# Miniprotein binders against p81326: the designs that were tried, part 170

Target 1, 226 residues: p81326
Amino acid sequence: MLHFGGFIMEINHISKILEKEREEYIRNKVEEYLKQGFSKDDAVNKANQSWRTYIGHRIQDVIYNLLKKFLKDSGLKVTTDKALNNRNLPEELDKVKRLIAINYGEYLFLPDADVIVYKVENNDIKIIAIISVKNSFRERRFETTYWKLKLKESPVTSHIKVFLATPDKDNEISYKCPNGKPKKMRIILEYELDGIYFLKEDFEETEKAKHFGKIVEDIIEISKKL
Short names: E, the ipSAE of ESMFold2; O, the ipSAE of OpenDDE; V2, 0.75 times the mean of E and O plus 0.25 times the DockQ between their complexes.

## First folded at step 14 (miniprotein)

Design Ti13 (at its last look DockQ between E and O 0.71; V2 from the best seeds 0.78)
Fold by OpenDDE base, look of step 14:
Structure Ti13 (fold): chain B 226 residues (1-226), chain A 80 residues (1-80)
Amino acid sequence: as target 1 above (226 residues)
Amino acid sequence: SMKKIRIVIKVPDEEKAKFIAKIIKDLAEELGLEVRITVRGNEIYIEIESDDEEKLRELVKLIEWLAIMYGAEVEVEIEE
């Protein structure tokens, strides 16, 4: 039981809620597609496909909201890449955006940064961590590692921790060597990233691969060293 | 003894309020609890009465997590 700010993060409750969300979402979408003239079977299939897209964004939002809630008392702030895409940014967020930018010579580009954790100290902003959220690893398996490596190349960004958060429902990276066979993706992600946090109970725990409940504590600890 | 719990959730997105309310209803029904839910704009009002303290605690916890997951504010009042 991990107590963060007096609240125990229970993945079981989160999972249960997400399942109820799925049921309600599917119901609503099926009804919508039926009204559009699709057959029942087609409506169900389309609803399930819609859910697969929706859940990816939903999990990102959940993680953002969790981190925002549980890091608040530590004085740490949380934002998203989406929030940084605005043309008219507050000064604070404009600074955040600049502090995570990667230099490509004539151009600056932002890494994929689903969630960004930072602190404000004496009017200076320090970026603490970037959290990439992945629901599945079917596409762009090593994109997060690319961004981690790019961030390491600059003294401006080299200190930024890069974490991966995932439910890993299909057990793509939950174990390093299931049945004695190394899982390339798990091994590389664990090696290159600063941590992997699982929104599940059934996984191989290591120094870098932890339960999502530990991410708050780890971020707070990192923030104290910066 | 019968306990009455009143919960108010303020959701940041009004469009999601009805959806969240349905989820809460489903969660309550699964626990065998009868709930009265009213949605007003971005606010969800929940009233629950039961003598089963364990189920009540579970539902309250689920609602609190649900609120956090949506970035919503939640207030819980327990009337004994």
Scores: ipSAE 0.836, ipTM 0.941, lowest interface PAE 0.4, mean pLDDT 92
Fold by ESMFold2, look of step 14:
Structure Ti13 (fold): chain B 226 residues (1-226), chain A 80 residues (1-80)
Amino acid sequence: as target 1 above (226 residues)
Amino acid sequence: SMKKIRIVIKVPDEEKAKFIAKIIKDLAEELGLEVRITVRGNEIYIEIESDDEEKLRELVKLIEWLAIMYGAEVEVEIEE
């Protein structure tokens, strides 16, 4: 039986699969662009641009599917901010939306919460955690921290755990003090967020910075305390 | 000992079934395993025969993780 408990081997399998997906995706896109009359160099550039958009959405989908599958037996449910913006929301999801919304005067917005974990108890809904998925920190470096701080401002949302999940392929936040110098992005993100979960092996592990394979156990443990 | 494994994957999105099948083929080739793959609508049928149990276990585990990553359902049958 497959379980999430073997986190190092599980990360290796996910990473290997994503590598093969990248290779096949780019190959297919290059062929499509060549058929459209682009030069080889242009086709490769366009395929790489397409991949950058695809991988961001793909990693979010992977995290959603993993959490949905492995949290189900613990009575935990998973949704996305995209699903919460649909028309004709079921009553359950409408309640989830209301429980994470942030007030900006006459406007009401959802935080950038790619994946939302909640539970249902006696027809009441308790939001457990939101997971922000980032594949690059070149722009919007502290967006997730902003949302954590906004959620902390209200007693109805202050209990919600805010996690960041990332492959961090460019090592932008993988280490606290690379070459002996404090890395501001890593230090602030780790300080303010409830956890950072890496979709790779090579990073500095701390109490809050962990292998992604730990996220299921962490969420389950948090849900028992709420 | 020679083992034969049959795997059926039911993919929620039929349009992704061919892409997933290609990924499985690539994974099998990297492990040196021969596979027979047939795509029928949203279902992927995979047959694998090998006497290398370690590589078989690794490929099956990769396929099961791939299916989870797509929200797909998987049935694995092992024969002697």
Scores: ipSAE 0.761, ipTM 0.922, lowest interface PAE 0.7, mean pLDDT 87
ESMFold2 (binder alone), look of step 14: mean pLDDT 83; pTM 0.805

Design Ti14 (at its last look DockQ between E and O 0.68; V2 from the best seeds 0.78)
Fold by ESMFold2, look of step 14:
Formats: C-alpha cells, sequence, structure tokens
Structure Ti14 (fold): chain B 226 residues (1-226), chain A 80 residues (1-80)
C-alpha cells in the first residue's frame, strides 16, 4: 500500500529529471531548427549550444524552488537577483536590495547573488546567505570570491554567508589535488567562500565542500546564530 | 495487487505544463509503467496503474521531485 511519506532531498532524483529535460529540450530544438531549414548536423549543434545557456538558468531555478520550499517552515525567505532588479520593488525586497548592494562611488551593484536567503524579525531584515550557482567554470571562475571579499569589508555585510552551488559535471573543482597536483580553482574557492555545495556524489568532501542536500540544514543553523 | 493512483500537479508557469507532462511520460516509460496524462491549462492530471509497487513508489517520488523543481503544487491520491 502506497503512502506519502516525508520529503527527503536526493540528488539522484534531481539529476535523473534534469537528464530527461535535456533529452526532451534538445529533441524539441532540433525539430525547430530543422523546420527552419538547417541541416541535421547544424540543428544538433545549435540545439546543444541553446541547452548550455538554458541549463544554467534552469539549475538556478531548481535551487531557488528547493530552498524556497524547504526553508519556508523555518521562517526564512528566499529571493533572486532577477527579482531585486525589477523597477518597482515591494518595500521588503527594496530593503533586501539595499542591504546587499555595494557602493562604488556613484554606482551601486549587487554581488553575484543568484539566490538570496533572508529573514524578517520585528520589521528588520537580516540577510543570511547568498548562493552563487555555477554550471561551468570556464568564465568568471572567481567572481563569487570577489563578492565574498567585498561583503567582508563592511561590518553591516560581513556576516553574510556566500555559498557556491554547482553540479561540476566536468570535475573542474571536485578534487583539491587531482593526480597529486593542487587544483587552484578548488583550493581558492574553498578557502575564500563559506561553502561549496555539489549537485553530485563524486567529489572530495570537506568541512566546506558538501553534498547539496546539506545546504538547508546549514542555512537554518546559521540563521539561529544571527 | 493492481494499484491505481491519481496525481494532480498545479504548475505556476502554464507554458511549461506540456513539457513537464512529457518528462513524466518519459520517466514512466523508462520504469515500464503505463500512465494516462491530461493537461488542462496549468494543471496536469496523471493516472497510474501497476502491480509493481516498487516502481510505482519510484515514479511517484520522481513526480514529486519534478514538481518541487518547478515550484508546483502536487496532490497524490491512492485508489483501491
Amino acid sequence: as target 1 above (226 residues)
Amino acid sequence: SMKKIRIVIKVPDEEKAKFIAKIIKDLAEELGLEVRITVRGNEIYIEIESDDEEKLRELVKLIQWLAIMYGAEVTVTIEE
């Protein structure tokens, strides 16, 4: 007899679903390009490039939805940098934006903050964590580290935890010393960030480098100290 | 022996409902399960029958995770 038990996060289910999404997405794009008159080879190449752009945004959306669902009962709220860049912000989100913006003279910039976790207590907003989502490390490899360092410079933002979430399917940062040689990207990211959360099983786990399923517990514990 | 369940998914982004339904169909096919899927606006109606309780539980769990990944609401009803 089937029953609905409690939810547990399992990375294998997420990965399996994303693979089916990739297959269907590529199939649909190839059909679209073929109808436009492209050859089969060109259609496949264009579909794969389209997927690389899509999957980056898709993983960010997945992480947002997971955190929003699993942090809700702990009184923690979740937003995104896209939501904060809207022209007409609700008062609450306007306050969130001001609490993480970095002043560069006449300019204000948001840090690399794909997903932002915060809480509201007595009409005060406290930023808990910023999660940067990276699918590939070919570009902007250390941008998240820069933003952590900038946030650390001010006593009003120095408490904000900065995390990196990644599937790292190409093993660019999965191990500290592959083949006995220090991997610069992994070493620096782990040193400077508050945590790295992998959306896969095959990586070197440390106190800062963990399975993504741990991120909810970690954020909740941090919020209790703030 | 033969179990029947109904699942309703309410998707916040209606444009994604048919894509999600196709993913569910593909997941069911991989598990060797027969499903009947109907999309009505932002709602996906799924009916599953099987005597393989293990595969049924796995598909339901995958559907629940899929719904979470899209920020969707899911309701599961078991029929005897």
Scores: ipSAE 0.785, ipTM 0.928, lowest interface PAE 0.7, mean pLDDT 87
Fold by OpenDDE base, look of step 14:
Structure Ti14 (fold): chain B 226 residues (1-226), chain A 80 residues (1-80)
Amino acid sequence: as target 1 above (226 residues)
Amino acid sequence: SMKKIRIVIKVPDEEKAKFIAKIIKDLAEELGLEVRITVRGNEIYIEIESDDEEKLRELVKLIQWLAIMYGAEVTVTIEE
């Protein structure tokens, strides 16, 4: 068990690895675009654009893999919305899917749930948390809060914690009141969500805004109360 | 004393094995460590020899994190 103190070192290593991944990814894409007949400058620009799309999905996968690894010993299970988008689901995942569904009268829809944490006790499934992963807040800034509010409306889903995980590279939500000016997005997200977890060191820490390293502990603690 | 570390990574996606191997090489080079890397299917074999225990430990940690980040299994063997 890598003791919790090791997790802060973990983000530094993760960041370093992602940097190396970027370098290698860009190199490969530049080479690919050059072979397609693009100029060097165009190839570099296209590679950088491709990386912006890629890194968003990559961070989701990283967070999934981290949570899957570190929650395993606690008996907690992890899945994704993508895994639930299958016609032929195992019984366990079919139950998970039904337990996070939101009622719209004639229709049931799933919330955006990049990562879903659940436990199985006596063949019953309890959903513990949904983690939304955002690399940037340029689009759909309050989408996660919408889903939190919708989940809260039903006694079936009201107990589900909704967390946001982000590197927030552009410091869009890292601080509440930089220079005395309230950042609306940070304040609303922190108010409406159960927690915000930052994959960075430079942010304003609060009761709900924490370092990503604390998410495992928080989820385990929540799981014990359910 | 010269320490030899052998690492085996089993990646869930074979297509990513070569990419991961390159990342490991770059990480090792940045630390000034010489590594021998062989990719066989979804398995990455890494051999590292150095007398710098601190650098070795750092590289092993990085590789372990890298493995976790890809959902890969990693086995580390230290040979004296």
Scores: ipSAE 0.839, ipTM 0.943, lowest interface PAE 0.4, mean pLDDT 92
ESMFold2 (binder alone), look of step 14: mean pLDDT 84; pTM 0.817

Design Ti15 (at its last look DockQ between E and O 0.80; V2 from the best seeds 0.79)
Fold by OpenDDE base, look of step 14:
Structure Ti15 (fold): chain B 226 residues (1-226), chain A 80 residues (1-80)
Amino acid sequence: as target 1 above (226 residues)
Amino acid sequence: SMVKIRIVIEIPDEEKAKFIAKIIKDLAEELGLEVEIEVRGNRIYIRIETDDLEKLRELVKLIQWLAIMYGAEVEVEIEE
């Protein structure tokens, strides 16, 4: 049981809460669609589809809030790509944005960075880690890997750790070689990324594939070496 | 002996306050706890009276996690 800031990160509670959120969300959406004139069956189907979109964003928000809470006492700061998309950024966030930018010759682009962890020391900003959050791997399976490789190409960004956080509900990357058959996606993601963190209990643990509860400790440890 | 607690949750997004309150109610009902919940703006006020300390502790933990998940602040007060 990893005690961070007095709270044991219990994935069981998070999962339970998310299930209750789902139930309430579905109920509300079904009611909404019924009022719009859809049949009960259509309303349920539409509600479930809506939930699939919603939960992806919800998990990102959850992870952001968890990291923000548990890294606060370490003096580490957390932001998001959404926060960096503003035209008028405070100086600190403008620096963060510039420090994660990838050079494409005439253009600078930002990597997909659902969560960004950084520290401020003597008015200097050091980017520690980028966390990509994925609920499913149906689309853009290696996008996070692409960004990791691009970040490695510059001495400005090569030190930035790139992590993947996922509940992996469909067991797409939970095991490396189930039944003796290699899962290409798990193997490549684990090889190329600095870590994979699972918001679940049932997965193959390795040096790089860990329970989400360990991400805070790992980030803090990395921050001390920078 | 009956224990009374008051919980106040301040939600960053006021529009989510009613939704969160319903989740808390559902969590409490699943545990077999009766709770009084009131939503005022971006604040959720919860009162719980029970003699089941184990269930109470579980509910408080769930509420604390829920609050963290929403970036909310939680205050817990023991009344009796």
Scores: ipSAE 0.837, ipTM 0.943, lowest interface PAE 0.4, mean pLDDT 92
Fold by ESMFold2, look of step 16:
Structure Ti15 (fold): chain B 226 residues (1-226), chain A 80 residues (1-80)
Amino acid sequence: as target 1 above (226 residues)
Amino acid sequence: SMVKIRIVIEIPDEEKAKFIAKIIKDLAEELGLEVEIEVRGNRIYIRIETDDLEKLRELVKLIQWLAIMYGAEVEVEIEE
């Protein structure tokens, strides 16, 4: 049996599985587009674009399922922004939604939080952490840091840890000084956020920039202080 | 020296069962293991008979991680 806690997740197995998923997904999409009358070149281009959209949602689902599985025995619960935007929201999730909402005068908005970890004690809900899942950093590079800063402004949300989870396949934030020059995006994200968790092996590990497998023990440790 | 393993995976999202079964077949083929896979509703039934215990352990580990990644439940039974 695989355990978390003080152990590192086996990222190689997850990466291997996702590669097989990509291969099969693209094959199926190419066949679908060819049947629609697209040329081979167009079908391949469309399939790759479809995968780029799909993989972002897929990684969020993977993270949700992993956290739900491995945090369950610690009395921690996990939800998603998709679940919180449901029309018929259960009372527990409605409370979670209210506890992370940010006030802008007469308007109320949710931060961009893909996965939310919370606990329930004596009918009281405490938000532990939110995880922003980013596949690329082309636009809105510092969106996650904006939400961290907004959450810090209120005593009711200032305790919430804000984590970034990413495969970072294009190495946009994997290293502090690639080619001998400081990478502004990596440095600022690491400074402002409570942690960055990489879904790959090849990155510069620091106290805040870690393998994704360590996120479970980090969240459990934080929950014990709240 | 031959080991016989039965694995049952219960998928929350039934429409993904055939896709997941194909991934398992691809993983097994890469390891050189012959597997028998049947999809029935939201369940995937896998039978493996082999004397290559190292590759068998690796495939079972991959299947267990795959199931976690889909929020699925896994039962593994060793028969021989």
Scores: ipSAE 0.770, ipTM 0.928, lowest interface PAE 0.7, mean pLDDT 87
ESMFold2, look of step 14: ipSAE 0.750; ipTM 0.922
ESMFold2 (binder alone), look of step 14: mean pLDDT 85; pTM 0.836
ESMFold2 (binder alone), look of step 16: mean pLDDT 85; pTM 0.832
OpenDDE base, look of step 16: ipSAE 0.836; ipTM 0.943
ESMFold2, look of step 17: ipSAE 0.726; ipTM 0.914
ESMFold2 (binder alone), look of step 17: mean pLDDT 86; pTM 0.839
OpenDDE base, look of step 17: ipSAE 0.837; ipTM 0.943

Design Ti16 (at its last look DockQ between E and O 0.72; V2 from the best seeds 0.76)
Fold by ESMFold2, look of step 14:
Structure Ti16 (fold): chain B 226 residues (1-226), chain A 80 residues (1-80)
Amino acid sequence: as target 1 above (226 residues)
Amino acid sequence: SMKKIRITIEIPDEEEAKFIAKIIKDLAEELGLEVEIEVRGNRIEIRIESDDEEKLRELVKLIKWLAIMYGAEVTVTIEE
């Protein structure tokens, strides 16, 4: 059975694997573009840009697979907003969708969530947490906090934990007060959300800002209280 | 002492098996480990023989994490 032997060790393994994935992905894409008639310089540039788009979706898949694997033995199930937006929903997922939908008068919308954790007890579904996966904060800066606030407005959804998971490679939210000045985005995200989980080693740890390896234990503990 | 292990990975998406096998080979190369890799449909079989237990354990751990990252099942068998 897998154990987290320390958060640093787990991040190192994931990061090392992702770097090897990048190398092989770029190699394959360069070869593909060269066969399409692009110059070597153009093929390399296009391959690097293709990777930047691909890695965003890849990180979401990694987080989904990791949570699905490690939460299964605790009786917790994992789905995605993509799965919930399919027209032909199984009954279980249709219930999950209804339990997280937010009412705006005559309209119903799903919160912007990448990964949803829930459990099934006696045919009753309890939503545990929603994880928003952000690769960068250039777009949709405070959308996760908006959805947390909306979920908090109803007693039916106010228990749902809202987490943010990010590599934050550009250090947009890694520190609260870089150079002695409060970083507005980090301060507000940490205040409003139930947790921020970093997929990297270097960031300012707090009670709510943690290494990603701690997310499984946190979710399990929360589920025991529901 | 020389140790021999066999690792079997079952990939949910058969199309990813060759890509994953190449990642495993790159990881092994970085560690200086010689591996034999066979890809058959959605299954990857890896045979590793080494007297360096630390490198062997590190590669096995990396392969287990890789499998988790792809939602794949992994079986590790120690052979001698």
Scores: ipSAE 0.718, ipTM 0.910, lowest interface PAE 0.8, mean pLDDT 87
Fold by OpenDDE base, look of step 14:
Structure Ti16 (fold): chain B 226 residues (1-226), chain A 80 residues (1-80)
Amino acid sequence: as target 1 above (226 residues)
Amino acid sequence: SMKKIRITIEIPDEEEAKFIAKIIKDLAEELGLEVEIEVRGNRIEIRIESDDEEKLRELVKLIKWLAIMYGAEVTVTIEE
């Protein structure tokens, strides 16, 4: 258990809270759909579908808020791709945006970057890490890997660490070789990315596959080498 | 001895305050704790009285985590 600022990151509490959020969210949505004239069964089904979309964004926000909180004392800053999509960015964020951009010749595009960790030293910005947050791997399974590889191609971005954070509720990437059969997705993601951080307890731990509670320490350590 | 705790949470998004308050209530009920919760704009005020220090500590931890998860500021005051 890593103590950050006297607060132990306990994934169990986070999971418990998210479960209560689910229960309340479902209840509210069911009530909403009933008022719209749907049957009870239809309302429940629609509420569950709505939750699947909602929870993806919610987990991103949770991870952002956690990192923002626990990296604050280290002097590290945190932003999001959403914040960078604004017009008329503050100078600091405009620099961040430019420092993560990928060159495609006539065009610059940003990688998918749910959370961006950076430091400011002597008015210079150094990008430390990009965290991609995935609730499920049903769609775009290797998208984060693509962005990692693209970032490696430029000396401007090659130093940026790319991490994946996931609860992996369906155990899609929790184990490398369950029952002696290699899970292609886990193996490739672990190989290509700088780390995978699980918001759960039941997974195969490796040098690169860790409990989410270790991400703060790892980022701080990386920041000291940049 | 009965302990009284006051918790204040300032939520960045006012629209979420009522939702968060319900979650806190549910968490407290699961622990068998009675709580008084007031929502005023983006501010949630929680009052808890119990003789079960372990349950109180657990609820306070949960609320602190909840606050962090929402990017909210939380203040915990022990009244008695």
Scores: ipSAE 0.829, ipTM 0.938, lowest interface PAE 0.4, mean pLDDT 92
ESMFold2 (binder alone), look of step 14: mean pLDDT 84; pTM 0.811

Design Ti4 (at its last look DockQ between E and O 0.82; V2 from the best seeds 0.81)
Fold by OpenDDE base, look of step 14:
Structure Ti4 (fold): chain B 226 residues (1-226), chain A 80 residues (1-80)
Amino acid sequence: as target 1 above (226 residues)
Amino acid sequence: SMKKIRITIEVPDEEKAKFIAKIIKDLAEELGLEVEIEVRGNRIEIRIESDDEEKLRELVKLIEWLAIMYGAEVTVTIEE
């Protein structure tokens, strides 16, 4: 077992694995669509479209599993918004759900929270961070920013860190000012959020924009201050 | 000297076990390693024999990461 201190999150291995997953997924879907009577070209196109939907959920699951694994030894716990959508929640998760809820007067709503990191101390729950996972920024570009701002408005939730994790394959937010032109989305997201973590190597690193491998350390450090 | 490694993966979702096994096979083939893979329910058993320690280490790392990515438990045993 590689001791916690030496397990550099190797994004390269993750990327390689995801590529192999893609190849196998596409192969299986193509075969499925061929059996349904589609042409080879149509089957390939449909498989690629299916992959685009699948990979978004897959990356979220990957990040959840990574955080769950690497935060375990620190005593930190990880859950998801999906887990909180159940009617019959364990007491712990019911508390988590209530502690991230946003007040809209007559209604309480949950922020989009793909991954939630929390700790339990003396039967009290403290929410540490919410991680939003985005594969692309074509839709709802500032949704995570909205939730961060809403969480900041309440003393109950103002301490919760909001992070964005993304592979940013299309380089939508990887650089602040490529060719001297400011990328509005990168600048605003970096300004409003507590951090952006990239599942890639080629990006402009800043105090808030970091390699995904640093997210575990950052969360642990934040947890010690709460 | 020829090294033998046995890897066992317990996958939370049984339906994904066959898919994961195929990925492992593809990863091994890319490295030029021959692997024996058996899938029994949610359990994947992998046997690898090679004299190339570097390739073996790389494959083991990839499998470990793969297991983490699926929330699976992995056990690596060096047999010889």
Scores: ipSAE 0.836, ipTM 0.941, lowest interface PAE 0.4, mean pLDDT 92
Fold by ESMFold2, look of step 14:
Structure Ti4 (fold): chain B 226 residues (1-226), chain A 80 residues (1-80)
Amino acid sequence: as target 1 above (226 residues)
Amino acid sequence: SMKKIRITIEVPDEEKAKFIAKIIKDLAEELGLEVEIEVRGNRIEIRIESDDEEKLRELVKLIEWLAIMYGAEVTVTIEE
């Protein structure tokens, strides 16, 4: 009865806000570096480098806040790999950590999971999905697929959906067959992952490649089957 | 006719409040809207007056999305 939200998730609003954040962030950083004695050119270069690092963490935070806001009424909870790596974990989060850990013989490691969605039923925890956030595919292009394959190896974790969220500003994976030729990276990511969610409007939609605004509905539907 | 809107944002991370206020001011300026913004600790109060209802709705939407993106609580009050 509450499937209709009062807020419309629009990629254009998020993108416009992030651009204003970029402008203000860079202005503040340039001022900071100039006070430290750097030249104008060096201050600008350093500010841009700082933003590239910051925006990755910022997009993760945005996705976390969006999912936390829009999933709460469906009984779904959200955490992050950063939160799970803190000391003194609450019992609930300690259980989440143990439920996604991957066994490497005598060692247990967390997969790289930027955002984690789970539910609690009768004091039992069920992990629904993890979302990996990537701004660039120049390095570690298939890290997310590695973790999907590792999670599939155990019946304890094989149900966990693995999603990729990306602005893909450089169009590295936005199209399946740009210029008539298959884009290897897009094809493999789409095949292996459970979904790719784009934080922009211009990309090729498929059953697995969607606008980011669809991710809430998809997670809710998956949770009903678990 | 002139419409008056008051928006209150409660930001979980107080250190971000001034940055968020600057973003709101920049968004309003792009739309050609005058805003009064006050920052008190983690609370941002925004007052907007305009006879351009379309631009008012757009700015309110942007502010609501901005608040969501920071995990902030937002209250929108329409005044006479």
Scores: ipSAE 0.773, ipTM 0.927, lowest interface PAE 0.7, mean pLDDT 88
ESMFold2 (binder alone), look of step 14: mean pLDDT 84; pTM 0.812

